# VH-VL binders against Metalloproteinase inhibitor 4 (TIMP4): the designs that were tried, part 2

Target 1, 195 residues: Metalloproteinase inhibitor 4 (TIMP4), of Bos taurus (Bovine) (o97563)
Amino acid sequence: CSCAPAHPQQHVCHSALAIRAKISSEKVVPASTDPADPQKMIRYEIKQIKMFKGFEKVNDIQYIYTPFDSSLCGVKLEANSQKRYLLTGQILSDGKVFVHLCNYIEPWENLSFLQRESLNHHYHLNCGCQITTCYAVPCTISAPNECLWTDWLLERKLYGYQAQHYVCMKHVDGSCSWYQGRLPLRKEFVDIIQP

## First folded at step 1 (VH-VL)

Design b09 (framework fv_bermekimab)
Fold by ESMFold2-Fast, scan of step 1:
Structure b09 (fold): chain C 195 residues (1-195), chain A 123 residues (1-123), chain B 107 residues (1-107)
Amino acid sequence: as target 1 above (195 residues)
Amino acid sequence: QVQLVESGGGVVQPGRSLRLSCTASGFTFSSYGVHWVRQAPGKGLEWVAAISYDGSYKYYAESVKGRFTISRDNSKNILFLQMDSLRLEDTAVYYCARGPYDILTGYDAFDIWGQGTLVTFSS
Amino acid sequence: DIQMTQSPSSVSASVGDRVTITCRASQGISSWLAWYQQKPGKAPKLLIYAASSLQSGVPSRFSGSGSGSDFTLTISSLQPEDFATYYCQQTNSFPLTFGGGTKVEHK
């Protein structure tokens, strides 16, 4: 399986849920109750720490499901560790939470400070913006609510400086542009580094 | 085992409407984005429309925008294409095709195709 | 819209030949390209996705290469079942677009 590049903001905006969770256990289960369906899924038991999106549909998520095979975009998560994951995904018609390789799934420690804050304060408010990936020059705005994402063009990586430090933010006139937020240093930290 | 089966094609008159169906089996239909692709007799492939796993996002080729409507019923594992104001240039075999779980971020390459259903016009 | 141009429109070849088909995008699409095989009267079959990733079950004689705007599908040693029409498709953005096709015919 392979995934097209998508900005973290796009993942949050287009997913049915976004949560921070630990993985408690895993179990291989049938994909359906139909005996003719040979497909398997992995069911992960999770401990939900925080929900950023999806509380209007679900409040208590005990399990998430992913395809068994990585060729079918199944994702492998580490159980019984201190790892906390950011998980985005879908809510299926039967209420199951479904995650796959092309969702935004990251160890929480790998997220930048802005990305962590944007999960609470910025991403969901700016889902009216379009983020377009630039693969080559020229790359130009086609609509006023569009932000051009250049990490692939300039750094040849999925999440470069722009993805880690910018949010595509909607203005009152309906236009969008990149916003670089910096969180204030804690007073204790400032007192230490500024003697 | 995994399959898509189209139905609803036939002979129509210009300006009329037709509704195509595509029934999925052997996989969790409600988890996948799905597409309609057509092919005029003796011509190449043309992408027509796409719908996300939950129906919240829909995309159309410019040639059909405003005339065709894509929809799905996840409880019955059926994809639909409602074709209004049909034109002679809509003559084609219509295929339904399975896309990725997420039509925005996944590869929109089609690993499962139906057999196709022919839409043609009486003279 | 991204326009996809395939060349040649047809190629005559014999079993055992190396066949190369090219596809050019009107703008950069990185590696967001797929290749399909279609036999007369049948639906297309996915061969390659992400420009170079071989679809499960597809013979290893098929390979894809390229990035940016120029892409190639290669059949290293043509077999009798490979006489077919081949299509490229960009997966970068909507609307999705296909190349015009390349027919691989008997010499």
Scores: ipSAE 0.014, ipTM 0.650, lowest interface PAE 7.6, mean pLDDT 85

Design b10 (framework fv_bermekimab)
Fold by ESMFold2-Fast, scan of step 1:
Structure b10 (fold): chain C 195 residues (1-195), chain A 119 residues (1-119), chain B 107 residues (1-107)
Amino acid sequence: as target 1 above (195 residues)
Amino acid sequence: QVQLVESGGGVVQPGRSLRLSCTASGFTFRSYGVHWVRQAPGKGLEWVAAISYDGSNKYYAESVKGRFTISRDNSKNILFLQMDSLRLEDTAVYYCAKAEYSSSPFDYWGQGTLVTFSS
Amino acid sequence: DIQMTQSPSSVSASVGDRVTITCRASQDISNWLAWYQQKPGKAPKLLIYAASSLQSGVPSRFSGSGSGSDFTLTISSLQPEDFATYYCQQANSFPWTFGGGTKVEHK
């Protein structure tokens, strides 16, 4: 299993739901209602703590499903622990909530203050912005609604300083730029993103 | 809380028909696949038939195919097994069983209903 | 059809004994195996699903292991209420099939 890089904001914008939950139990189940189908999934029973996105489609989710095989991007979550997860995912045609390794799945304690705040107030309002990953310099804006994502370029990792401390925010004129919230900007980061 | 209650068993003559019923309570019946499993006196368990949560898929053991028909009424929470052309080999206690999904594991079972033949 | 061969057909044991029951599938069923306990005159009760997952409310002295074609149910310290017949069942594919059963009886 391989995943295209995606910013937390892109995950929230492109997912049908985003929730915070604890995992109560784990069970291996068939992939479909047809018992002749040999494919399996893992069904996690969750305790939903908060929903950030998905209110229009589902409410108070009891179960989430993920592929059994790692080759099909199945995710392994810790059951029967105090660990809280941020989970993003899709709602399948049969109503099942589906998550996999390429979704935004993070222990809640790993999220920055801005990420937690953005789940409530910023990410869903700014889905009109385009986030473009920079792999080399020069990396320049090609559209006014574009924010350049430099974690791969500067830190060679999926979620670096920018993913943790910025949201790509849409302005009244339709343009987008990185918004830091209440956190201070580092000098080097400002030089690449903003004057 | 979860209960499955079977009825309809009895003494029957070879070649006759019998209808078994299983009334479910304590869970959302329409959301789960349900099965019939039988056990001949002193013998082991034999899966007989299954029906998907919405009734669109039905499965039968080869020994009963063409003679037995499984059906369900989701509005009344009842599972049925229509047994036609009964044979002595069909002598058994018939259990209805709930699957956690469309198939195993069978997490809840009824008490069973006995089907026997007179000489 | 997948054939399930269960052994032994019976075990004579005493309270406190470790009891091991084996189940063999005629082809690979991954971990799609369940174990059931049946007491005389009663319906079967689910003990273990997915080869090794203990059903809620089942005592921890019961454990399951195995994958592919060979599976084992272990009762680590037999209790008086454990004298019963045990069945394995493959849930991998239609038609679903059961093992022949293992009767655990008093010595």
Scores: ipSAE 0.000, ipTM 0.436, lowest interface PAE 19.0, mean pLDDT 83

Design b11 (framework fv_bermekimab)
Fold by ESMFold2-Fast, scan of step 1:
Structure b11 (fold): chain C 195 residues (1-195), chain A 121 residues (1-121), chain B 107 residues (1-107)
Amino acid sequence: as target 1 above (195 residues)
Amino acid sequence: QVQLVESGGGVVQPGRSLRLSCTASGFTFSSYGVHWVRQAPGKGLEWVAAIWYDGSDKYYAESVKGRFTISRDNSKNILFLQMDSLRLEDTAVYYCARDFGEYTYYGMDVWGQGTLVTFSS
Amino acid sequence: DIQMTQSPSSVSASVGDRVTITCRASQGISSWLAWYQQKPGKAPKLLIYAASSLQSGVPSRFSGSGSGSDFTLTISSLQPEDFATYYCQQAHSFPLTFGGGTKVEHK
C-alpha cells in the first residue's frame, strides 16, 4: 500500500468525516454479497465519542469498514480496549463509512494539544489555505494562501514536528502562514481570521 | 484563583485502604485530564494515574495497577484516588495535577499542595 | 515503560552561571517532553512543554531544546530563585515517566 503524503489539516479538509471513537468489536465480513468474491473486509463496531466533521451527512455511526489486507490499505484497530482513535474517512454511496491507511487515523493520545484544538476550531476554518510538501530546496511560496510543509525535507518524516505543532491559518488579508504552539482565545481567533 | 486542593491523606496500616480527594476551583474541571503524582520522602517524582476529562479513559503506573482506582465527579469538581492493599512503598506525598490545556496529556501546569500518606508499624 | 535518565544528579553553581541539564529517553519520544522546577516543600512548577515551548509566566532565561531521545534544559544566567530540583517528564505514552531529577545548589 502506497499513500500520497498529506498533512493532518489536509486529511480533515479532504475527508467526509472526522470523529473520535472507541472500537468495541471487530468482525470479518465479505466485501460483497457475491459468494464468488473472495475479498474480505473488516467491520469495526464503534462507540462514537465526538464528531469534528460530517454533521451534514451522518449523525450516529455504528460501524466502519476497512479492507482486510494491508496490501489493499487495510487498517488494524485495537478492539475492546480503552484506546480512543481519531478517525477520518469517506462515506460510500450506500451510507457505509469507509476508512483505510491513507486516511488520518491516530490514537487520540498521540495527538498534540494544537492538533486537538485544531480539530475543534482551526482545521475547518482554514481549509482555504493550501499546504504544499517540500521535497527539496529551493522551495518557495507560489501563492499567498500557501504554507510550505517541511517535515520530509528537514526530518525525513511524514508527521514530524511541523505536522504535530503547526496549523496553516488564514490572516485578515487573505494570506496564510503557519501558526505554532499556543492557540489564541476563541474571540481573538475569530477577530484574526474573520475580521 | 485556579486551584487544586488535596485531602484524605494520613497514617494507615499496611494492607488497608485509603481514599484521596482533590477539589478543583477556578476553571472548567470537566475539560481537563487530571493526574495523581507522588513523591516519597527524599525521592523524585513518580507518576501514579491519570483520568481523561470525561472519565472514559484511565491509566495507571505498573506499581499500582489492580490496587488503585482513579475516578472523578465532574458535577462536584472532585478527583479521587481509591488506594487498596496499601504497602510501605506507597509512603509519599500525593499531588493532584491538571494537564496543561483542555483535552491534553502534555504537561501539568496546576498542582495541589500535596497530601501525605504514611504508615504506622 | 520509557525510562528517563537525567544528568547530572546535582550541579553546584553561582548566580550568573549558565546551567545545562540533560535528559535522555530510552526510546524516541518525538518532542513530547516537559520540564519542571521544584523547590523544597513545594509542588512542582511547569517550565517548558513540547520540549522547547516556554510556559506563560516563566522567565526567558529558561529554554529547552532537543527531539527524539536527547533533551536539554538551559538556564542562561542563574538567579537566586533558581536554586531548586529540576525534572523532565515524557508525555509521549502511558505510563508517564519522570527523570530522576537534577539538584541545582549553591557552590
Scores: ipSAE 0.000, ipTM 0.451, lowest interface PAE 15.6, mean pLDDT 84

Design b12 (framework fv_bermekimab)
Fold by ESMFold2-Fast, scan of step 1:
Structure b12 (fold): chain C 195 residues (1-195), chain A 120 residues (1-120), chain B 107 residues (1-107)
Amino acid sequence: as target 1 above (195 residues)
Amino acid sequence: QVQLVESGGGVVQPGRSLRLSCTASGFTFSDYAVHWVRQAPGKGLEWVAAISYDGSNKYYAESVKGRFTISRDNSKNILFLQMDSLRLEDTAVYYCAKDLYSGSYLGDYWGQGTLVTFSS
Amino acid sequence: DIQMTQSPSSVSASVGDRVTITCRASQGISSYLAWYQQKPGKAPKLLIYAASTLQSGVPSRFSGSGSGSDFTLTISSLQPEDFATYYCQQLNSYPLTFGGGTKVEHK
């Protein structure tokens, strides 16, 4: 099973939902109502703690679905524990929430402070920015709304320092750049910063 | 360089079958979901089917469900669309398209298309 | 299914003009919208995704805006190579759906 690299911000921007949840139970279920389809899924019953994205589509998520076989990029989540997960995924036409190993799925404890704050405030506001992965030097911007993601190049990690501590933030002029830290909401920022 | 090349289109008779292929190169095919999108002559784009990067999940437009089957061979970098019980309404140029990343639901690269038409 | 409605169906313009194309979703799709350009006899080309993010290599005269159900593609100064048909697509959920297209033609 392999996944194309995507920055946490890209996962949040392109997923239908992002939630923090505990897993209550698991059950193997058929993948479709077609009895000829031999594929199975795992249905996880969740305890939703917080929703970061998906308010327009769902409000109470009871179950999430993932492929049965981990070699087919199904995710294995720990049930009946106090472990919390960040889950991103898709909402199918019938309302089912579907998650894959290639979604942004992390134990909550593995997330940095900035990543946790970005889930609440920054990622969804800056989905207009383009994040481009750098695999080799030279690596240069091709557009002003582009942020270069160098975790692979500099640390040989999918989620290194940039993914953990920076947001690709869109400025008033339409350009984007990496922002590190705790940016106040724009409304508050305007009130505080004066020439 | 990313390339997608469709083949298998041609002239068919109503009720018959046809199999389309899309050969991928220039990227790791097994990392991406891929789509079939069609366009009837002089008309707009219509999404037909999609398959996840590992082949475990398949999605179809209602108009083709039960008649078309999407599949892929990751060892050969080939995407397939098996079209059964063809109807005049299936006349279109069929494009294959690659997701930007798995689950993005958009085509960042498209093939040149292959035409499916009907004889009378 | 999410219905995507584009307007206008066609627009006549001259080189140097500002062209605006709109796209409406039948339900809220947040920023899950892409724009494509298609020239006669050619495959579509991705211009913009996530409503406002320019794809690599796309000129800055193209811009996208909007969220929820209403979206706009703007070409700030039309060039000869921009005469084409433009399509929006929702990225929210299956089945994927496209707008009906807007043909930008010579005045």
Scores: ipSAE 0.000, ipTM 0.439, lowest interface PAE 17.5, mean pLDDT 83

Design b13 (framework fv_bermekimab)
Fold by ESMFold2-Fast, scan of step 1:
Structure b13 (fold): chain C 195 residues (1-195), chain A 119 residues (1-119), chain B 107 residues (1-107)
Amino acid sequence: as target 1 above (195 residues)
Amino acid sequence: QVQLVESGGGVVQPGRSLRLSCTASGFTFSSYGVHWVRQAPGKGLEWVAAISYDGSNKYYAESVKGRFTISRDNSKNILFLQMDSLRLEDTAVYYCARWDTAMDYFDYWGQGTLVTFSS
Amino acid sequence: DIQMTQSPSSVSASVGDRVTITCRASQGISSWLAWYQQKPGKAPKLLIYAASSLQSGVPSRFSGSGSGSDFTLTISSLQPEDFATYYCQQADSFPYTFGGGTKVEHK
């Protein structure tokens, strides 16, 4: 399994669905009704969901589906625990919610204050902004609606400080720039910014 | 300054309907989710209902599902709670509260509006 | 639903006293807990969020601690304006639930 890097904002913008959920149970199910198809799926039963995106297609979600095998980008979620997940995914033609490793999937506790705020108020409103991943220099803006994502360049990780604490926000003139949100930063965050 | 002002409370008869409203000022109403929380006389706080910033997502306490409907009008900065099939156990002061979705707490509350029943 | 149990339901204290109020969740809620103060005839006021974060404008004598299922609100030196009822609220999942309240009375 391999995934193109995408910022959390891009995941929300490009996914059909974004929810917060607890997983109450899991079950291995066949991938199709064809008895000769050996492929398996894992079906997770959802409990206590909050929806950030997807209202046009679904209101209540009972189950989500993911490939059984990690080589097919299957994701493993902890069932019957206190763990909450942010899940992004697609809605299949038959109405099933499909989630895989290339979607944005995080324990809710791992999300920053600004990421949680942005799920409800900022990410989907700013999908007109383009986020470009920087892998090497030179990395320069090619359009005014572009924000440069430098976590790979500076920290060598997919979700670094910028992904966790900034939103690419559209201004009234159509340009975009990084925004830190409205809540005051905690002391540990200030220490990181002002080393 | 941030203000939330509830209205519409009063004396009703069991089985009747009542609509509460909450008028917001001093902030961008359309950017915040809002909740209804009630408090029976001499009792504690009980969460009733919630609505997202754009009105697309609504949540209800089990005790009010099917009887209460939360809605909002962002053009007028007003939150509503339509209460149908009212019961004696719905007697309470009803507060509206602004929702901080990052940490899931209520940072500003209205002064409340009282719903009671006549004998 | 997550049940929130506060203790004590009432405490008698004098100005200058250290007051401790506890809140217990029926299941783990990590640090997803807020504390509110309510004076008679008035709306609740947020004191603490995320179990231990002091709301802007709230005096430093108020502090919160705990994680998982056991939480504490402490008033280090009670002032006359602190005689009120205090409520905890879990923010882990819907429905949001409140503790039964703790009344801090003069005496």
Scores: ipSAE 0.007, ipTM 0.492, lowest interface PAE 9.7, mean pLDDT 84

Design n02 (framework fv_necitumumab)
Fold by ESMFold2-Fast, scan of step 1:
Order: sequence, then C-alpha cells, then structure tokens
Structure n02 (fold): chain C 195 residues (1-195), chain A 124 residues (1-124), chain B 107 residues (1-107)
Amino acid sequence: as target 1 above (195 residues)
Amino acid sequence: QVQLQESGPGLVKPSQTLSLTCTVSGGSISSGGYYWSWIRQPPGKGLEWIGYIYYSGSTDYNPSLKSRVTMSVDTSKNQFSLKVNSVTAADTAVYYCARGYDFWSGYEDAFDIWGQGTLVTVSS
Amino acid sequence: EIVMTQSPATLSLSPGERATLSCRASQSVSTYLAWYQQKPGQAPRLLIYDASNRATGIPARFSGSGSGTDFTLTISSLEPEDFAVYYCQQRSDWPLTFGGGTKAEIK
C-alpha cells in the first residue's frame, strides 16, 4: 500500500468526515454480501467524542470500516484502550464510514495545538487554498492561492514543523498564505471576515 | 490522580523578577498531549490568562503581559515555570497553574485540572 | 481580544431556586466556551466545556447552552454548595479571556 503525500488540511478538505473517537471493539466482517467475494473488512465499533466535519451526512457514527489486508491499505487501530484518534474518511453509498491507511489518522496526543484549533476553526473554511509539496529547489508559487509545503524538502518528513504549526489561509483578496497559530489572527483572512 | 502544585516565594520586591514553578504529579508533562498554562487572580478580581507552554517548549503569551513574561518546561522534572519581569503592585495576585486540552478525558479548550494557587504579594 | 461580559454581577437566590447566569462575547466564539465554579479560597473547578458538555463528576443540575455570542449556565435547583462565583471562558481566539464573574449568594 502506498499513499500520495497530503497535508492535514488537504485530508480534512478532501474527506467526507473528520472525527475524534475512541475504539471500543473490532470484528472481522465480509466486504460484500456476495459469498464468492473473499475480501474481508475490519469493522471497528467507536465511541465518537466530537465531529469536526460530516454534520450534514451523519451525526452519531457507531462503526467504521477498513480493509482487512495491509496490501489494500487496511488500518490497525488500538481497541479497548484510552487512546483517542483523529479519523478522516469517506461515507460510502450505503452509509458506511470507510477509513484506510491513506486517510489522516493520528493519535490525538500527536496533534499540535494549532492542528486541534484548525480542526475546529480553520481547515474547513480554507479549502479554497492549494497546498503544493516542494520536493526540490527551485520551488515557487504558480498561483496566488497557493501555499508551498516544504516539510519533505527541509526535514525529509511527511508531517514536519510546517504541517504541525501552519495553516494555509485565504485572504480577503483571494490569495493564500501560511498562518502560524502563535501569532494573532489577521483580519484579512477570509474565515475571520465571514459571519 | 494528576495533580498540579505551585511553588515560589510569597513576597517579591518591586522591579524584581517573580519566579514560580508548577510540579505535575500522577501524569507526565510529555505524554498525553496537553498544554500547560498560568492564570492569575488579583485579590477580589477575576481570572487573567498569562500564557501556555507545550512540552515541546512552544509558548504563547497574553499580549498584555508578553514583554514581561517567559515560560519554560523541564520534562525531566515534570515541571513548568513562569517568570514575570519588573513586577509592580499590579502583579499582586494568586497564581494558578492549570492543564488544558485533556485528550484522555475528552475535555476541549478548557482547564480541567488546577493547582491550589499561590499568593504572590509585590511589596517592599 | 475578545471581551467576555457576565451578567448579573451578583445573583441573590434561595436554595431550591433555579439560577440562570449569562455570558456574552464581543464577537462569535462558536461553541468554544467553558464555565468554572470558584469557592472562596479554592481554585476554579471546570463545570462545562464546549458550551454544553458537563465535565466529569459535575451534577446533572448544571447545564450549559448557547452558541455564537450568547451563552447561559443554568442550575436547575440550587444546593447550598452551589453558592460560589462562576466564570465563563472563551477559547475561540488568542488571548484566552474570562468573564468578570457572577457571584451566586444566599438571599
């Protein structure tokens, strides 16, 4: 299983839901009602603590589903523990919540203050910004709504300092730039201007 | 089981630096993903947030106090500290340390555990 | 900074009565509001987080409501131990700010 790099903000913007949850139990289930289909899934029973995205489609989520096999990007979550997870994922046509290894899945304790704040206040309002990964120099913006993501270039990490401490925020004029949570919010950012 | 305890001098002279330490017991500063704050309360008045620190050393301070305050964390001692420079009578207050963003209890954006507070009087 | 205004400053009631405490923000704080109880000589105690969620161990008589700029803490039937000062606090923007407090006292 391989995943294209995506910033936490992109995961939230491109997922149908984002929640904080605790895992109560797990069960292996068939992937479909066709008895000839050998594919299995793991169904996790969750205790939903908070929803950050998905309010219009679902509210109380009891189960999430992930592929059984690691080759199909199945994710392993720790059940019956005190661990809290941030989970992003998709809602399938039958209403099942589907999560796989390439979604943004993190123990809550691994998230920075800005990331937690951004789940509530910033990420979903700034999905009009484009985040572009820099792999080599030169790396320059190609559009005014673009933020350059340099964690791979500077730290050789998927989620380095920039992913943890910056949000790509849209200004009133339609341009985007990185916002650092330790600085006061600027009035020209769109999510401050909106009612 | 997690407890916070403030320590430091009860009397500080005007123009000196006020130094306080908060000791965390029953849990680790570097585990559980919390932020650690100082909050003060002048006698007979309300609560004022001073600043926070993560175990990584990242800080943010109340702008009204930012030029005079510094926080630090010592993960080996399970402590975090506050320094307020150039104190005046206006800095006389009960100082509390508190834990915010309790990941395990599900508390968000709230101070779920507080120290008992330590009174600091700025006087000659 | 976001200014938090609590009213009334003092609430004089008898045990068994319903208490309603108000907190208003100078700009929207969504649901990022907490309520604390403080008794004389003690540290504040968390009652409500995220506007309406009771903290662990807090009696069911305490409830919070509201969103945006207007918030209410309700105590359905005052017990003797509920006479204290109550503070609201916002976490929507930096710096974190508290209201001036409402003192609930025996009539």
Scores: ipSAE 0.000, ipTM 0.463, lowest interface PAE 13.0, mean pLDDT 83

Design n03 (framework fv_necitumumab)
Fold by ESMFold2-Fast, scan of step 1:
Structure n03 (fold): chain C 195 residues (1-195), chain A 122 residues (1-122), chain B 107 residues (1-107)
Amino acid sequence: as target 1 above (195 residues)
Amino acid sequence: QVQLQESGPGLVKPSQTLSLTCTVSGGSISSGDYYWSWIRQPPGKGLEWIGYIYHSGSTDYNPSLKSRVTMSVDTSKNQFSLKVNSVTAADTAVYYCAREGYSSGWYEFDYWGQGTLVTVSS
Amino acid sequence: EIVMTQSPATLSLSPGERATLSCRASQSVGSYLAWYQQKPGQAPRLLIYDASNRATGIPARFSGSGSGTDFTLTISSLEPEDFAVYYCQQRSNWPYTFGGGTKAEIK
């Protein structure tokens, strides 16, 4: 299984829901009722603590579903533990909440303060911005609403400092730029991507 | 409640190194959520930002001071420090440490130490 | 660096009067502007962030407005404890810069 790189903001913007939850139990279930289909899913029973996105489609979530097979990007979550997870995912046509490895799934304690605040205030308001991953220099914007994401280029990490501490924020003039709560992007960082 | 407290010598001789420490209580300096800053104010004048440090040791300094300034962090003591080399009378100021970032309400410098006066004089 | 200019340098008013303090940036800082209050012998205190948002615990008589290069701090009715020096600060660009301050003093 492989996932295209996506900033936490893109995960929230492109997911149907985002919640904070504990995992109560797990159960392996058939993926379909067809006896000829060997595919399985895992159904997790959750205790929903807070919803950040999805209010218009669901309000109380009891179960989430993920593929059993790693080749289908199934997620393994720790059941009957003290861990709280941020979970992003999709809502299927039958109302089932579907989560897989390529969604943003993170222990809550691993989220930065900006990420926690952005779940409430920033991410959903700035989904009109485009975040583009930089793999090599030169890396320059192609549109005013574009923010260049350099964690791979500078740190060789999917979620480096920029992903954890910056939001791509839309300005009154329609352009977008990186915002770190109250702190601007470092000058050296800008100089590298825009020589 | 977060509290910051500056400490260090109040008198430094010209050409020597000014050294100050900020002790943080009520919050962890090892938090990835915040940067920790030094700001100074010469007597009767305005405020000048000196630099910030992250708990990993990453720093950024005001370009006007960069060649003379070093900041460090000691996470085990919940402290961060400032050194200014080759001081002159122009470095006489009240030095403040401050938390840089936000909590509820997204404050920039939301908590400040009370300040410590450092006089550069023979 | 972005230069912040505050005017007037000194504002002499009586308790109960309205105070209007100006802050101008040499280039656009968007809404990335904060206001601080400083009393003699004390550290600065955050009043307003993002140009117009009042910080926690700050009385309703304080308000901020403006965007881009021109900003205003307004105190609708001065109380005795409001006589202090006020600083604006931009966080749009490195290095962070502060205005020269406006001293509000009793007439």
Scores: ipSAE 0.000, ipTM 0.433, lowest interface PAE 16.8, mean pLDDT 83

Design n04 (framework fv_necitumumab)
Fold by ESMFold2-Fast, scan of step 1:
Structure n04 (fold): chain C 195 residues (1-195), chain A 122 residues (1-122), chain B 107 residues (1-107)
Amino acid sequence: as target 1 above (195 residues)
Amino acid sequence: QVQLQESGPGLVKPSQTLSLTCTVSGGSISSGDYYWSWIRQPPGKGLEWIGYIYDSGSTDYNPSLKSRVTMSVDTSKNQFSLKVNSVTAADTAVYYCARVPYGDYEWYFDLWGQGTLVTVSS
Amino acid sequence: EIVMTQSPATLSLSPGERATLSCRASQSVSSYLAWYQQKPGQAPRLLIYDASKRATGIPARFSGSGSGTDFTLTISSLEPEDFAVYYCQQYSNWPLTFGGGTKAEIK
């Protein structure tokens, strides 16, 4: 499975849905109604805790679907546990919610304070900003609404400090720049420093 | 309705360990929707935050007490506990357990137990 | 640690009067401030969080305002049940700290 890098903000902006949920159960189901089609999917029964995006399309989500095969970017989620996930995904024409490995799927406990706040207040409101990944130097903005994403250059990580602690926010003049919001309480940095 | 109830000995001798348990009813610690905390109040004085615990066992403590405090959680009994080592008369207080909504920057206490008085005396 | 100072220590008023309680932080806490009410022999009860948001079930006569270092809890018209001790609490920096309390008592 191969995914194009995308900032958490881009995932929220480009997904039809963003929710926090627990996984209640799983079931293997056919991928299509054609009995000759050997492909399978996993259907997860979820407990939706909060919706951040998708209010116009769905109100209560009972199931999410993902490919069975990991080569088709199927995602494996822990069922019947207290683990909470941030899930982003698409709503198919038949109303099914579809998620796969290239969506932003993250244990809720792994999200920074700014990411949690941004899911509620910032990400979807700033989808007019463009986030551009910097792969090499030089890297310069090509438009005033552009924020340069440098986690790959500076940390060689998909989700480094910038992804975790900044949001690309639009100013009144139409330009965009990185915004760190309010800093997390000291204890998070202490926990990171202390193993 | 969710309720919190403190329990433990009301009298502890100096230098010993103070042990308290908070029982959660009407809700589940393992839901992951809340942090769980202890706060104390010496007679006639104000409130002092002690620390918190999450259902995973993750904890953090007030630096003034960190060397003497341990919290633990027992999800099978829906309880969380506080231990304060090497107590002195200064540890005499009403001890409250409390609930903190799991949020981005929100560290306020939306539900409290009734409190239990612990006296440190020989 | 951030020190929270409440004033006055005691506020003597009659039912029906407006109460204004002050809370000051030793450094900016932005809007990360909560207010609690404690009646004699009882646990504290959350009134206000995020400086100005009323907790579930709290009557409209309670309101909070302020930001940075200077905060106010206002009770627009005191009911007999409102005579209690009020505490502010900051949650901008660790450790979490409370003010010394303001006792609202019947005149």
Scores: ipSAE 0.000, ipTM 0.462, lowest interface PAE 13.9, mean pLDDT 84

